# Miniprotein binders against Probable L-asparaginase (ansA): the designs that were tried, part 16

Target 1, 322 residues: Probable L-asparaginase (ansA), of Deinococcus radiodurans (q9rrx9)
Amino acid sequence: MPASLPRLALIHTGGTIASRPSPDGRGLTPQTPPALPGLEGVQVSEHQPFNLPSPHVTPAHMQQLAHLIEQLAGGHDAVVVTHGTDTLEETAFFLHLCLPAGLPVVLTGSMRHAEEVSWDGPGNLLDAAQVALCPQTAGRGPLVVFGGDIFDARTVTKVHTSAVDAFGGYPGPIGRIDRTAAGPQVHYFARPEPRPTFRPVTLERRVEILYAYAGWQGEGYAGALERADGLVIAALGTGNLPPELLPLIAATDKPVVLATRTHAGPILPVYGYAGGGATLVEAGAIPASFLNAHKARLLLLVLLNLGASREDIRRVFTQGVF
Below, E stands for the ipSAE of ESMFold2; O stands for the ipSAE of OpenDDE; V2 stands for 0.75 times the mean of E and O plus 0.25 times the DockQ between their complexes.

## First folded at step 8 (miniprotein)

Design A12 (from XA with L23M M27I L37I E38R)
Fold by ESMFold2-Fast, scan of step 8:
Structure A12 (fold): chain B 322 residues (1-322), chain A 80 residues (1-80)
Amino acid sequence: as target 1 above (322 residues)
Amino acid sequence: SKIEVTVKGESPEELRKALWEVMYLAIKHGAEVEFYIRGDKITFTIEGLSEEDAERIAEEIKKLAEELGLEVEVEIRREE
């Protein structure tokens, strides 16, 4: 009998990594979860809370996954989640908000299915397991591992629709795993950062996203504001909108978070023209810091479901304490 | 009940793949599955099953291992 072995929980949620072509060749059908590739000396438990293509994953599913991970934490040294790539960054960020930073959790997936010549699934899964079990991973919270890169849940974004190296985000990966003759080598470029944990009981409060474009005058704003408890606007550049939005934002007591449709960089409220970021923040808009619109939506959703005040929401976003 | 299985052969991963449909059903109904891989040997345990379900699953595992030509040992233990 071997000495005490590291214990890995492998959680399958669906996606291309667990898919096979339909008989008619027109699409992929979720199938039996992939086998763990050649990871000797590790005790693995396997779990499947749901099996969905990632476009069907909702925040309620993300919360179900968070609860399962907490149940498994006492009996395991690390957790790996296999997930579809389309909403993987949102699930990773939700877990980041709702799980303690000390628990090693790694999410991964694949861009190619099992029948393709260069299926990336087994390699990504092995890399994810090795990263999750690496002592240097402790304290970093949920991470995404893909193509040998290690990403922070707060910044990771799917940057390509079909490339095998589909994940990126600014400033890029926080670490890397390489397979060498001496075994796997994990290298981190950044230190673990302390952060709070948020634990909403329900997710009944609603948040909608609006997308700004050249010539937008606030179409859809009134209807979204009536239906939702908070809004995120993917604004222009550093957080700018047309002048029509200024009096609308000033008139509501509901939180309106300014994110940007720009690929990277924080909201900077520097422009003083009507609808410029400075005027919107003075009117009560909340800058999303460096979060993209869909991650800002998840943070706002979590905070609203905790009953946070508008002032508390502003503090969390502006101080970047998440 | 708890089922403990040890498999030896050149294709223990093929047995794991073949058995996943059975294991998936057990997991979906609250059972826990743990794997340990060491060279050409795979050991796995299934916990949280009723006596009747444990007997049924153990028989299924033996049958699938025989079909795949793998050496298998299966033990059912009553949980205490």
Scores: ipSAE 0.000, ipTM 0.329, lowest interface PAE 13.8, mean pLDDT 82

Design A13 (from XA with L15A A18I Y24L M27Y E38R)
Fold by ESMFold2-Fast, scan of step 8:
Structure A13 (fold): chain B 322 residues (1-322), chain A 80 residues (1-80)
Amino acid sequence: as target 1 above (322 residues)
Amino acid sequence: SKIEVTVKGESPEEARKILWEVLLLAYKHGAEVEFYLRGDKITFTIEGLSEEDAERIAEEIKKLAEELGLEVEVEIRREE
């Protein structure tokens, strides 16, 4: 006799996967989200807490999503979230920070809409559901499944504006799902690492990102620091800035996190010239390790809203356990 | 005003038939929509409507459900 059926929560948040061309020629409009295709023997509940293009998704929406997932955890074996691709990596990372290990959570979306030839929505949704229900997925935290690849929330990023295979990140996928005659096959290439989780009540504290460029002398820094409770700077190379930033960073008690505008690799405080990474860290800057600027922003946002001290924030970033 | 709509079909596929029309109606009025679908039952919460638009949309949803052979309950709630 069959065992009890697995229970899957499918959460829709919007994006191209739930879009089609407007009859009025104004771009894309809402469309019914795709139903779970070709998956039998699973009990599915569907939820739509909001329906937004992913550029309109805010950390408050990410927290709303986290709360819904926690409410669903006692009644479900896995969760799949459909999401727009532009900020999907940020939502995945927020969930990575806030959700406890145990319940499988998989995010997916599509690059093409329902009326395009080779719409990737149904295939990505099926792959995400099968990964979420795979026993080997338990304990890995939130994952992103796209084009048959399985990505870790810590490292995944959108690497192409329009390719159907739009997601990547260094060192790349941590696993893969393939459809075979014997059914779906899930392979993981990496081991999960233990991580702390955080439960902020409010998200009222603000964090801004500044982007360094050749010839930047700190324009915008003072204004951002006045408005925000913390800053992230997308710095050059291994974490270097022009010399004008050194006294500015030294003068503030607010946390300033150094990330890099470089595609891959950690912040390394190795350069000793004025504005080199070593001088900035000595002045009080916090290296982001492997986190890109927008993920570092979310971590800093969560920690500030927990009332973490500057030194607690430094410890969390430098331990690199995400 | 808020509208809470509960629709029941003979199957999940039948209940889902109303989903597109409800989402489109809300979109045309700049309203926000939440929904929950479990088994053959779907519940919508539509927010950001005037009292007049809420009454009109509630009646339109009832007509759509009838045309699709679905059971429907609609409640209009005044926001605080």
Scores: ipSAE 0.015, ipTM 0.616, lowest interface PAE 7.8, mean pLDDT 87

Design A14 (from XA with V7L L15A A18I E38R)
Fold by ESMFold2-Fast, scan of step 8:
Structure A14 (fold): chain B 322 residues (1-322), chain A 80 residues (1-80)
Amino acid sequence: as target 1 above (322 residues)
Amino acid sequence: SKIEVTLKGESPEEARKILWEVLYLAMKHGAEVEFYLRGDKITFTIEGLSEEDAERIAEEIKKLAEELGLEVEVEIRREE
């Protein structure tokens, strides 16, 4: 009457964790995926839908990954994804939007490669597997585990180009995993948050991002609006832009989402000068809540490909239904 | 059994409150929730419920919607 072993799916997508120095000295190149560190008493299946540096990962690849995870859900207790760190937060958020919370999914990677002293790959991979198999992880949706921290897909971001503890985001991690004499200990700082699942069939609708800077007067806006089905603007502070953007936003029926280039905090439509957030929202702009520009882009992309109206999109962003 | 709930023309604050409570009920019973946008309506489904749980949860959702003054349609369907 022996208990069955936990079943873990390990999915490799590429990145530094799977990279090694080229013998010809041409820097880091993709190699074979990393082996799972010693994790006794777990039944592991391995998969590789693609093997790409994360700057080459597209929303179509993210959807391919989501499809694979759904196929694996009936036969596994948890999923771990190894991924390059540059777009890991975008893949995590896409999976958050498009997968139900039931199957634990944990994404991880490394900042150092396999032949480097103090390679962080095995430790991050082991931590990710242990978090994914922890009963307390159930119902939390896709998470990012890195350097012993557990991050929510909605807020996690890469905050440093080269530090081993490269991931952060405000308010920071939602939990920790610690290595103790009694084994791994997972601690969450909050209860799981309920959320919907969105199911787009195609991703053919397009969303572009524009970045506001001191002296920007809307250069590039008209061209982006012509090409795209929706726009995200990384605005200033709590959601403010120069006055030239006010009539441009008022004139379009396409959704324009206001995010901020500020590192943390929500869009707050409080300023009433021409181009201030209150005037832009009155003109039809949609505040991105706490989402950074590239995550707001993914949410808008998913909603447009579901055929959501401008009012549906506004409700999802403003009510926090994601 | 499966429950399908459709919300119509609700204020943002009140719609958010009922959504959270329905999601908590589903999570409490280990059920899956799927969310769909259908034009002017917010629709979500709860799957993996027993017949008894589906009837009870549907009744709780209707009562909560009445207390909040929200317009909802609730349907129960038999599943495998």
Scores: ipSAE 0.000, ipTM 0.339, lowest interface PAE 11.5, mean pLDDT 83

Design A15 (from XA with K17R K28R E38R)
Fold by ESMFold2-Fast, scan of step 8:
Structure A15 (fold): chain B 322 residues (1-322), chain A 80 residues (1-80)
Amino acid sequence: as target 1 above (322 residues)
Amino acid sequence: SKIEVTVKGESPEELRRALWEVLYLAMRHGAEVEFYLRGDKITFTIEGLSEEDAERIAEEIKKLAEELGLEVEVEIRREE
């Protein structure tokens, strides 16, 4: 093949985009990866490090994927990853943390399978490839492309269980791709941002998530603290918890990151009642900035496995340096 | 060994899909798979296979292309 053509690495990891009804009637199973609709003038290499439903994808698989992308970086102009949608946002964020911004990486998937009337797989895959190869994509780090929207890995989330336009988040997409008679058109609404790269060797340290609800008094906290090296709490509103959590958080030297069960917005230590965000931060809680609980978990997991101190962890989260 | 396959005519992507199990097993054993499109032609390159595996895969590709009614050219290049 001519070496002067753009080179795209296509990495399949599984999900609905690769799923078909099982002949035995046991529902959908990962079988055949999606067919690329065709890209003239592009050399495509294909890889399949694993083939899993995304609920089976672990941070160890995400690290395996990151290592494969690094190995491919020297020989390719861009990477597209096909992935199941349920944990796609977590894989995208892990790659954001662990890969340098140099090589364009785009993740995509589908909500419908290949035998459905309006399968979204080929369109999403073609859009992802065109975005990945667009010069304006350089320096933006891993992105998610879905339904013509381009999302930042730090803010993208699956907002609907079954809608074809299932991905969103606040403030929403950072760009769009449209298929027109004149060809693909890519528009970015935001500038690329410089960011550090985190390089854990192992992922042996553990992080658990606790979910706050009306009437929660810290049930499950002690057990989680015994099992884990750090905790994330999906708190209420801007980062508020019941008063019972204040002495518990003050008593531990393990990092406790305060995220919110609210869809979007930053943790703000503004409330001074017992268990209000200001009292929790004073007691040693680490605000998660704008990250949702499961992304905050991945950042904390990566930092703990790098041997970062509690103060280093606090600095990374509160200054938004990720 | 290296296998280079060029397919012409309608549904070359259908052949790629039909070959996916074969390509997946090759990749699982360390082979590298590339393809290139130009007009209605697709060229596949598979590298890193043993001579025995290369011959087996080449025959499977020819058989599947024949069953699909596609024009196919398959070349095996042995490294030295």
Scores: ipSAE 0.013, ipTM 0.489, lowest interface PAE 8.9, mean pLDDT 83

Design A16 (from XA with E34D L37I E38K)
Fold by ESMFold2-Fast, scan of step 8:
Structure A16 (fold): chain B 322 residues (1-322), chain A 80 residues (1-80)
Amino acid sequence: as target 1 above (322 residues)
Amino acid sequence: SKIEVTVKGESPEELRKALWEVLYLAMKHGAEVDFYIKGDKITFTIEGLSEEDAERIAEEIKKLAEELGLEVEVEIRREE
């Protein structure tokens, strides 16, 4: 009796990989998704829960996607998601928080559309499928595969607006896939790490992001705090803000998470001047660890919708329990 | 073995702090943890522990809850 064929669920959500010039000349619009490149010996099922440009994808869509993936888990060995690149890192991180690490899930997309020379869609899709089906991928949670690199959902970031090798992040890729004469080869450079799975039922709680700039004195803070259940501030450097923010943060019981507008590196509450990270954390601000502002927003959103206390939220962020 | 711990959503900060320390230590030792809402309560499950470690951790959680005078449901289940 021969072994059954591997079973792959291919989920299309939209983006440039599925976009073509409109026949009426209205630029790029979502079209029929590309066919999976021929993977001999793989049984493929196809699904399309939505078909949106990634700027239109919301956390509610990300949760819909997570529920679909869980429904498909029992009948499939791996899942590949095609997604627009602009918010792909946010969807990947949401799935990381809300899906168990044992299910192989790989997200991919393309920077060029199907009618462009050197369309990267088919190559990225084939790479994603091969990574997802690789036994070494099990236990790593959702990953992003792009341009032959394999990225961790917690750190992957779109680092360029138009380059075909648009994805990066620190510490960089955790693995790579290469096509050789002997077939595909997958290499991982990092170990899988244990983490909890968070399972919010609703996403009704709101989280807003504020962006610090030279000369900002907290403009917009009061309005955002009134609308939202929690805030993320993209602060300066290692987590520093102007002195005006210190009494504002000290006065609220809502969680305020400090991320950084800096490209890479963790929040470090080391500066003791008024508005320095140490004074803000002492006033109750929560450092985002290494998460960028939009990923910190998703983690805070998930935790608030679980009814997590301020202490729960602080522990998750500061101990890196995600 | 699998440990399931359920606490009321309005539990004191001291219990939540202690539970997060336990979860953090369990995860550092390779356990898988699920965190979810079950009715009006916050529930977490710990999987991938030996029967010896599961019993020890469950007893530590029960002792901590009793010392703090707090209601916590702790169940140990054999993994299928």
Scores: ipSAE 0.013, ipTM 0.496, lowest interface PAE 8.4, mean pLDDT 83

Design A17 (from XA with E34Q L37I E38V)
Fold by ESMFold2-Fast, scan of step 8:
Structure A17 (fold): chain B 322 residues (1-322), chain A 80 residues (1-80)
Amino acid sequence: as target 1 above (322 residues)
Amino acid sequence: SKIEVTVKGESPEELRKALWEVLYLAMKHGAEVQFYIVGDKITFTIEGLSEEDAERIAEEIKKLAEELGLEVEVEIRREE
């Protein structure tokens, strides 16, 4: 049977890839979405649900994006999202939690703007489109493509403020795209894995993050608990806090998730001193496994808005995602 | 209020030109813009506007389309 041309949806959300210097000297501002460069034999539709610097993107915007992708699924073979790099990993993870397996979704952006020497935008966009249309991409969920590397939404993080190869994470990329004389080549180092999906109707419930530091005695904890329905604490090392937090965590019925301010590695409840991870988990704290604080926040937000119990939340964090 | 604008052009280049002009107008009024491009058409939805600003922006878009020689449809929707 003659195949129709592949159908790609290109969704613009803003970021440096769409930015240029302001004539008034205010620095970089979002202006115009980038055009897809020279991808022949593909039907492209373009969409802009919003145009924001990624620090202005909220979970409500992420849900709006997820709904748009679901609407486009019946008419397209793949989706590419251009996004600002500062919260791209959070949007990718939200989509990972909410979108069913099937339609390939690839997020990308750029570290340099269109007027900078060696702008990385067109290359990243072309690579993202080619990865999204690659048959081997099917079933892998949302991916991030940046600097020729392919990252899983669960583990990808921005690891550098200004490097062109700014994305990484632990354990690192799951694949790569290379340009060769025979055309683009996509290589995956990992097999696709089944994943649960969560479909909250509203995002009314709130989750806040607290950051532990040397000398922190729980300042801000009580106020955060009053405002929020759940908390994430970026704790020390493998999930340790000062002793002042132990009775506070024991006293609340609201979920408190322990993540770590450490760059990589899981929460391990191994320390038995007052405020050590073992004492906090015994008091009711929920270990975030390998999820960093902001991804743990999004997972907790989604679960709370589904009305999940504390025990269901604990199960998902320890067994369902990581 | 919301404004829905549909612009028809002969080429992707013409549509890209119209895209910039409409986005610039919306930015000047502090409005949020959604769009989609399919074939020879681009559809814009502009939100976050007062009723008075919506009428004014709609007239500016119609004038802009006339200056650029593009086919345009503009609809203002009032929300309750």
Scores: ipSAE 0.000, ipTM 0.437, lowest interface PAE 12.1, mean pLDDT 84

Design A18 (from XA with E34V L37F E38R; at its last look DockQ between E and O 0.50; V2 from the best seeds 0.00; counts 0 for: pae E 6.6 > 1.5, pTM O .730 < .8)
Fold by OpenDDE base, look of step 9:
Structure A18 (fold): chain B 322 residues (1-322), chain A 80 residues (1-80)
Amino acid sequence: as target 1 above (322 residues)
Amino acid sequence: SKIEVTVKGESPEELRKALWEVLYLAMKHGAEVVFYFRGDKITFTIEGLSEEDAERIAEEIKKLAEELGLEVEVEIRREE
């Protein structure tokens, strides 16, 4: 019997890769999604659950996307998701938290639109599809493919606002795809660590992020704490804050996760001055390990919606598996 | 080896407690765990375990369930 053709689900969500100048002159807007170029011998199904600029993507949209991927999993060998770049890392990380690692899922997008010179969309989309269908991709969880680099969802971050190589992070890509006359060449340098996956039914709990800066005296903290079920603070360096935040953190029973505004590295609660990481953790703050603030927010959001206590949340974050 | 676990509890709070204890156990062993929470029932699967680790974890889960007064079904499946 002829070997059954590989089956790829292509899910379009909008973003720059689908964007063109608006006829009304208002600027670039998501329109018709890109076609998958140059992929032969593959059965492709196309889906479009929504068409949004990525700044309009919410955790509810991410959950809808997760459910769609799960529905498609039984009838497909791999999934590619096209997405806007601004929140692509957040969507990828949400899928990392909520989907089994065994399902090949690759997210991609573009920094240029279809009418620009050297549009990066077709190349990224073909790379993503070829990575997704590569047998070595299975078991690595959701990945991001951009500019031929393969990133894990855990560590990837957008590092440039306009460059075509806009994605990076610490420690960097876990693989590479290149195309030759002989076909695509996929190479991996690492495998992701084992992790649990979560299945929140609802995402009704609220998590807000505060951003620390020199001279911050806790402005916005009280209002955020009143509205939210939990907080993340993008702190200074290894998790240090101005002294005014110490009594504020000590006074709440809500989970306050301490992340960093610094591009790379962990929270290290070693400083003992007022507002230093050691004093904040003693006051009840939860260190985010290597997770940046927006990824820590997504983890906290998922945990809260699963009914986690503050101590449960502390225990999950301190394991550092995300 | 794969472990399939079903936990039944009388209250959402008991089920929540059991869920997180099982999660902690799985994380301790570096295992992949998929959780399904259905109000009155928690199901989870632990994958990528050695036979010896699967047996140990299964016994720990049973003991934990007993201590919490929860009904638990644990099945160990060998990956062929």
Scores: ipSAE 0.411, ipTM 0.798, lowest interface PAE 1.6, mean pLDDT 91
Fold by ESMFold2, look of step 9:
Formats: sequence, structure tokens, C-alpha cells
Structure A18 (fold): chain B 322 residues (1-322), chain A 80 residues (1-80)
Amino acid sequence: as target 1 above (322 residues)
Amino acid sequence: SKIEVTVKGESPEELRKALWEVLYLAMKHGAEVVFYFRGDKITFTIEGLSEEDAERIAEEIKKLAEELGLEVEVEIRREE
């Protein structure tokens, strides 16, 4: 009798994939999670640590999920997580930072619900399971699978509010899954990369995000700085800010990370005018490299909860040590 | 092989230098690194090394800690 069947943990957390129109007409509400279509020769366990629309998910929920995955690692070959799409990329990145790369973890969700004619839940769920069990997935850390695309947790982002192919990011997917008459075909375009794993005990530190815009004079900066242990600013272009921000950044001893409000691309601190990225970095600001603002916030949050100094934080961000 | 390292001392400056140098060394050998720091110590777990590389890296870390005036404890365990 075969004794070594693959073991898959399926973890439900909520979202449109687990939602249906309510009978009272109030819109979509959380309901029973979707069933995984059957897989031959795979043992599936199911878990539901919470059932939330993704706008209600917090870093504390992400840590709860990481702890559950750690508990399951000894008894499973792979994990699939269903998650709402609005914050899925943040949960994926948190898990990327805080879980070792060895156990495959694949996150997915849906843009449509079960009562829509062409809903994407079952296909995404089956694709995620098959990617998670694929031998080439080992060592890659947490991944997002959506619409047949396989995304790196560091770069994936939701780029459309309603399209079925709502996920993208720069440079794009790192792989694909397609199904053929001979079965699923998984292809990767890159090999796994070594990276550190961060292990915060608590998440009590606070990080706030400020958003730059034309004519911003620093409104909200002082209050955010007072409440938070560190800030992220979604800056202009390659990391530039209005001139009023330069003395404010120079005056603080707290970490201030510059991400971009631009859809994609790294911080490149090359401009020397007042508030140009070169002047901000000289004053102590930390470029976020290629991370968007909400992923930079999660990395900063994790590092602050590990007691990292501002210099340690700068090195992690600028050397790409994540 | 797996290396467990604790680096300890009173100089935050030298502890931070040790952090970066250990991460750099581990990444050059394609190793996975987990670290945790608090106050006067940093603990590293470095995995995915050959036995030969693990011994070489452990000696380099001991030398680095000595040069920086830090205490170090290193344990090497085989991974299967």
C-alpha cells in the first residue's frame, strides 16, 4: 500500500472566493469557503484561522497565519492559502519575510464570486494547489497564483479594481501554470534566490504611510511621526518630495523610508534640488529599493519589531536583503 | 549543514558590522539566513551549507567576532 502520499494544507481566510450575495440583498457577505476540486493521490487538510474580507486583515492576522503554517510544516508538503484580493499581496509579502523558503506556500483568491457565470475561484484554487505541489516550487518562498500566472511575493500587486486578470507588477510573473490533456504544466523563468528570514516576536511597533502629491507642504507629517516608530512616504517618481519635507526628514531620528507613488520601479536618488532624492537620502531617508509603499511598511514594521537600528534598516532595504 | 551563531558584546557599532558581514558571507555561499537581534546580541541560523563550507564559514565568523571584540558561540549541525 502506498504510504507517502503528498499532504496539502488548505488554509481559508475569506475574500470574494468565499463570498456570495446575501439573501437579504445587502451585497456580498462571507460564506462557506470553496471546495478544492479533487486531486488524485493527495491528502488534503483544511483550516480556517479567520474568515475576513481582505480590507479587515491586519499584520496581526498575517502573523497568526504564519504561526499556523509553522505548526503545519512538519506534517505537510505544501500549503495553499485563500485570501481576499485587496490585501493579498501584503499577506504574501509578510509571509515571504517571516517564513523559511523550504515549504511551498501559495496564496490565491478570486475576482468573481460563485454565482457569477464565469467565476475564477475553482480554477485559481486548483492552479494554486498544483503549483504548490510541483517539485520546482520548493525553495521559492511564498508565491501568488492568479489567472495561471505565478508571482513573486516581493513584486506582485493588484493593478486593476475589477478585471479578472487584476494582478501584475514589475517585471511581471516569474512563471506560469497551464493544463493540457497530459496534465498540469508548470514553468518557471528563474531559479530560487537565497534570502534571510525575519522572526519578530511581537508586532507592537507602529509604521504609518504618507502620500506625496503636487503642492504637499508636509500636512500630516508631524502627527504621523509622533504616533509612529517609523514612516513610509509614497514619494514622487524616483523618490523626490516637495522642498518642505527636506528639513523635516533631516530633523528626525526615526526611520523614514522613501517608496514611490509610481506604479513600478526603484527609488533612484539622483536629483540634487531641495527635496530631490539625493538630498533626502543625504539627510537620512532610506530608499525602499523596488518595494511599493505598503510592502515597504511591512518590511519596516518587521525590522522595527526586531530592534533593528536605523543603519540596519537602511542596509536591509538598500542591499535588497529580503 | 546548519550553523547556529550567537554574537554578543557591548558595542552596538561592532554588532551591526558583524550582522552585515555574516549576512554577506552567508549569501555569497547561497545559504538561507535567519537572524534575530536584541540589545547586546545577535543570533543567526545559517542553513543549506555543505559540511566543508559550514566549517569554513564558522571559522570566518569566529575570526570576525575576535577582530570586533565580540563574544561568539558557534554550533554546527548536519542537515538530512
Scores: ipSAE 0.050, ipTM 0.575, lowest interface PAE 6.6, mean pLDDT 87
Fold by ESMFold2-Fast, scan of step 8:
Structure A18 (fold): chain B 322 residues (1-322), chain A 80 residues (1-80)
Amino acid sequence: as target 1 above (322 residues)
Amino acid sequence: SKIEVTVKGESPEELRKALWEVLYLAMKHGAEVVFYFRGDKITFTIEGLSEEDAERIAEEIKKLAEELGLEVEVEIRREE
C-alpha cells in the first residue's frame, strides 16, 4: 500500500508464455504464470480469470476479461494482460471495442516457452509493463507490445506462425520501446485517436466468416446464413466475389460485411462487373474498410448483440474509426 | 462533462439513426461514447465534452425524443 509506487494489475490468461511441457506427454499446456523480471518500484496485483491456449479463447472469455479490467480500473494505474498469440489480436480488438479510454491496457505473450533457449516471455512482459506505465500511453486504448514494437489493437495482426517477431499489420507499429542508459524510452509515431465503445450484455448472436477462393460459387453461404445472424466474407482483392454471390447478397436482410483475404489495404467498391465490389455494395453488402475479416467479425458480433439495426451497422463500418 | 441518456422500452429505427449521427458528432469533438443494454432499457453515456458541447448535445437528444414521443431521460453531469 505504498502511495509512492505505481500500481500494475497483471492478468494471466494462458498461452505459450505460461506453457511448459506436460509431465504426462501431452505436449505444451498452460501451467505457470510468468513473473515480472527486472521491474523495480512497482506494486503488482495478479489475476487469472482463465488459463487457456488462445485457440480456446472465445468472445465470452474476452468479455469476462473486459469486466475484470473495469473492476480493476479504480485501484490501478495500468493493466498488462498475458495471452496466447494465436487469437491475441482478436482479444485486443474486443477490448478496443468494449473498454473506455483512461486506464492503459497492454497485451503481450511469447512465441517460445519457458524451457526454450531465448524464451521471449520475460522481455515482452517487461516491455509491456513499461509501456503500460508510461504517461504517454494514456488515452490510446488497448495496445499490443511484442518484440519492442507497440501496436494499435485496430491494425495489429499475427503475420508469422513461428518467428519471434510474429506481429505486424498494415501500416505496422504505432510506436516502439527501447532500453537505454537513461532507462526505458517509449516513442509513439501516431497520436491517440477518438473511438466509440460498446457494452453488449450477452454475445449470443452469431457471426460466421466465409473465405473466397478461385472457383468458389457460394458453397457454404446458405448454410452459414441459416445458422448466423450476420456474415463476414473474406473476399478477393479490393472486395470482389464471383457473380453467383450478387443475387444471394441482394436477397438477404441479414448484414453481410465484405473484408478481404489480401493481407493489406482497404475494401474499395470500384469494380462494376457482376460480383465486383461496387455491385455487391449496391446490393446491400457493407464494406469493412481497413478491418480484416476476424476483426470485422468481432465488430459485427458486438453490434448485433447490442441490437443494432442493419443501418446502424452500416454507419459504424462506414463512419467508424476502425 | 458527461451526458447520460436512458431510453425506456422500444426504440424506433429513426431515433437510433438520429442518435448515431449525434454520437459521431460528439466523437469528432473528442468525446467517448459507451452503450449499455440493461433489461428493458438502453443507457449510453457521452464523456469528455466541454460544458457548452454537453448542453448542446443534451438539448438535441431531448428534442429528438420529444419529436418521437419517447420516454428518454437525459442528464448532464459536471466532472469536478
Scores: ipSAE 0.049, ipTM 0.550, lowest interface PAE 6.1, mean pLDDT 84
ESMFold2 (binder alone), look of step 9: mean pLDDT 77; pTM 0.703

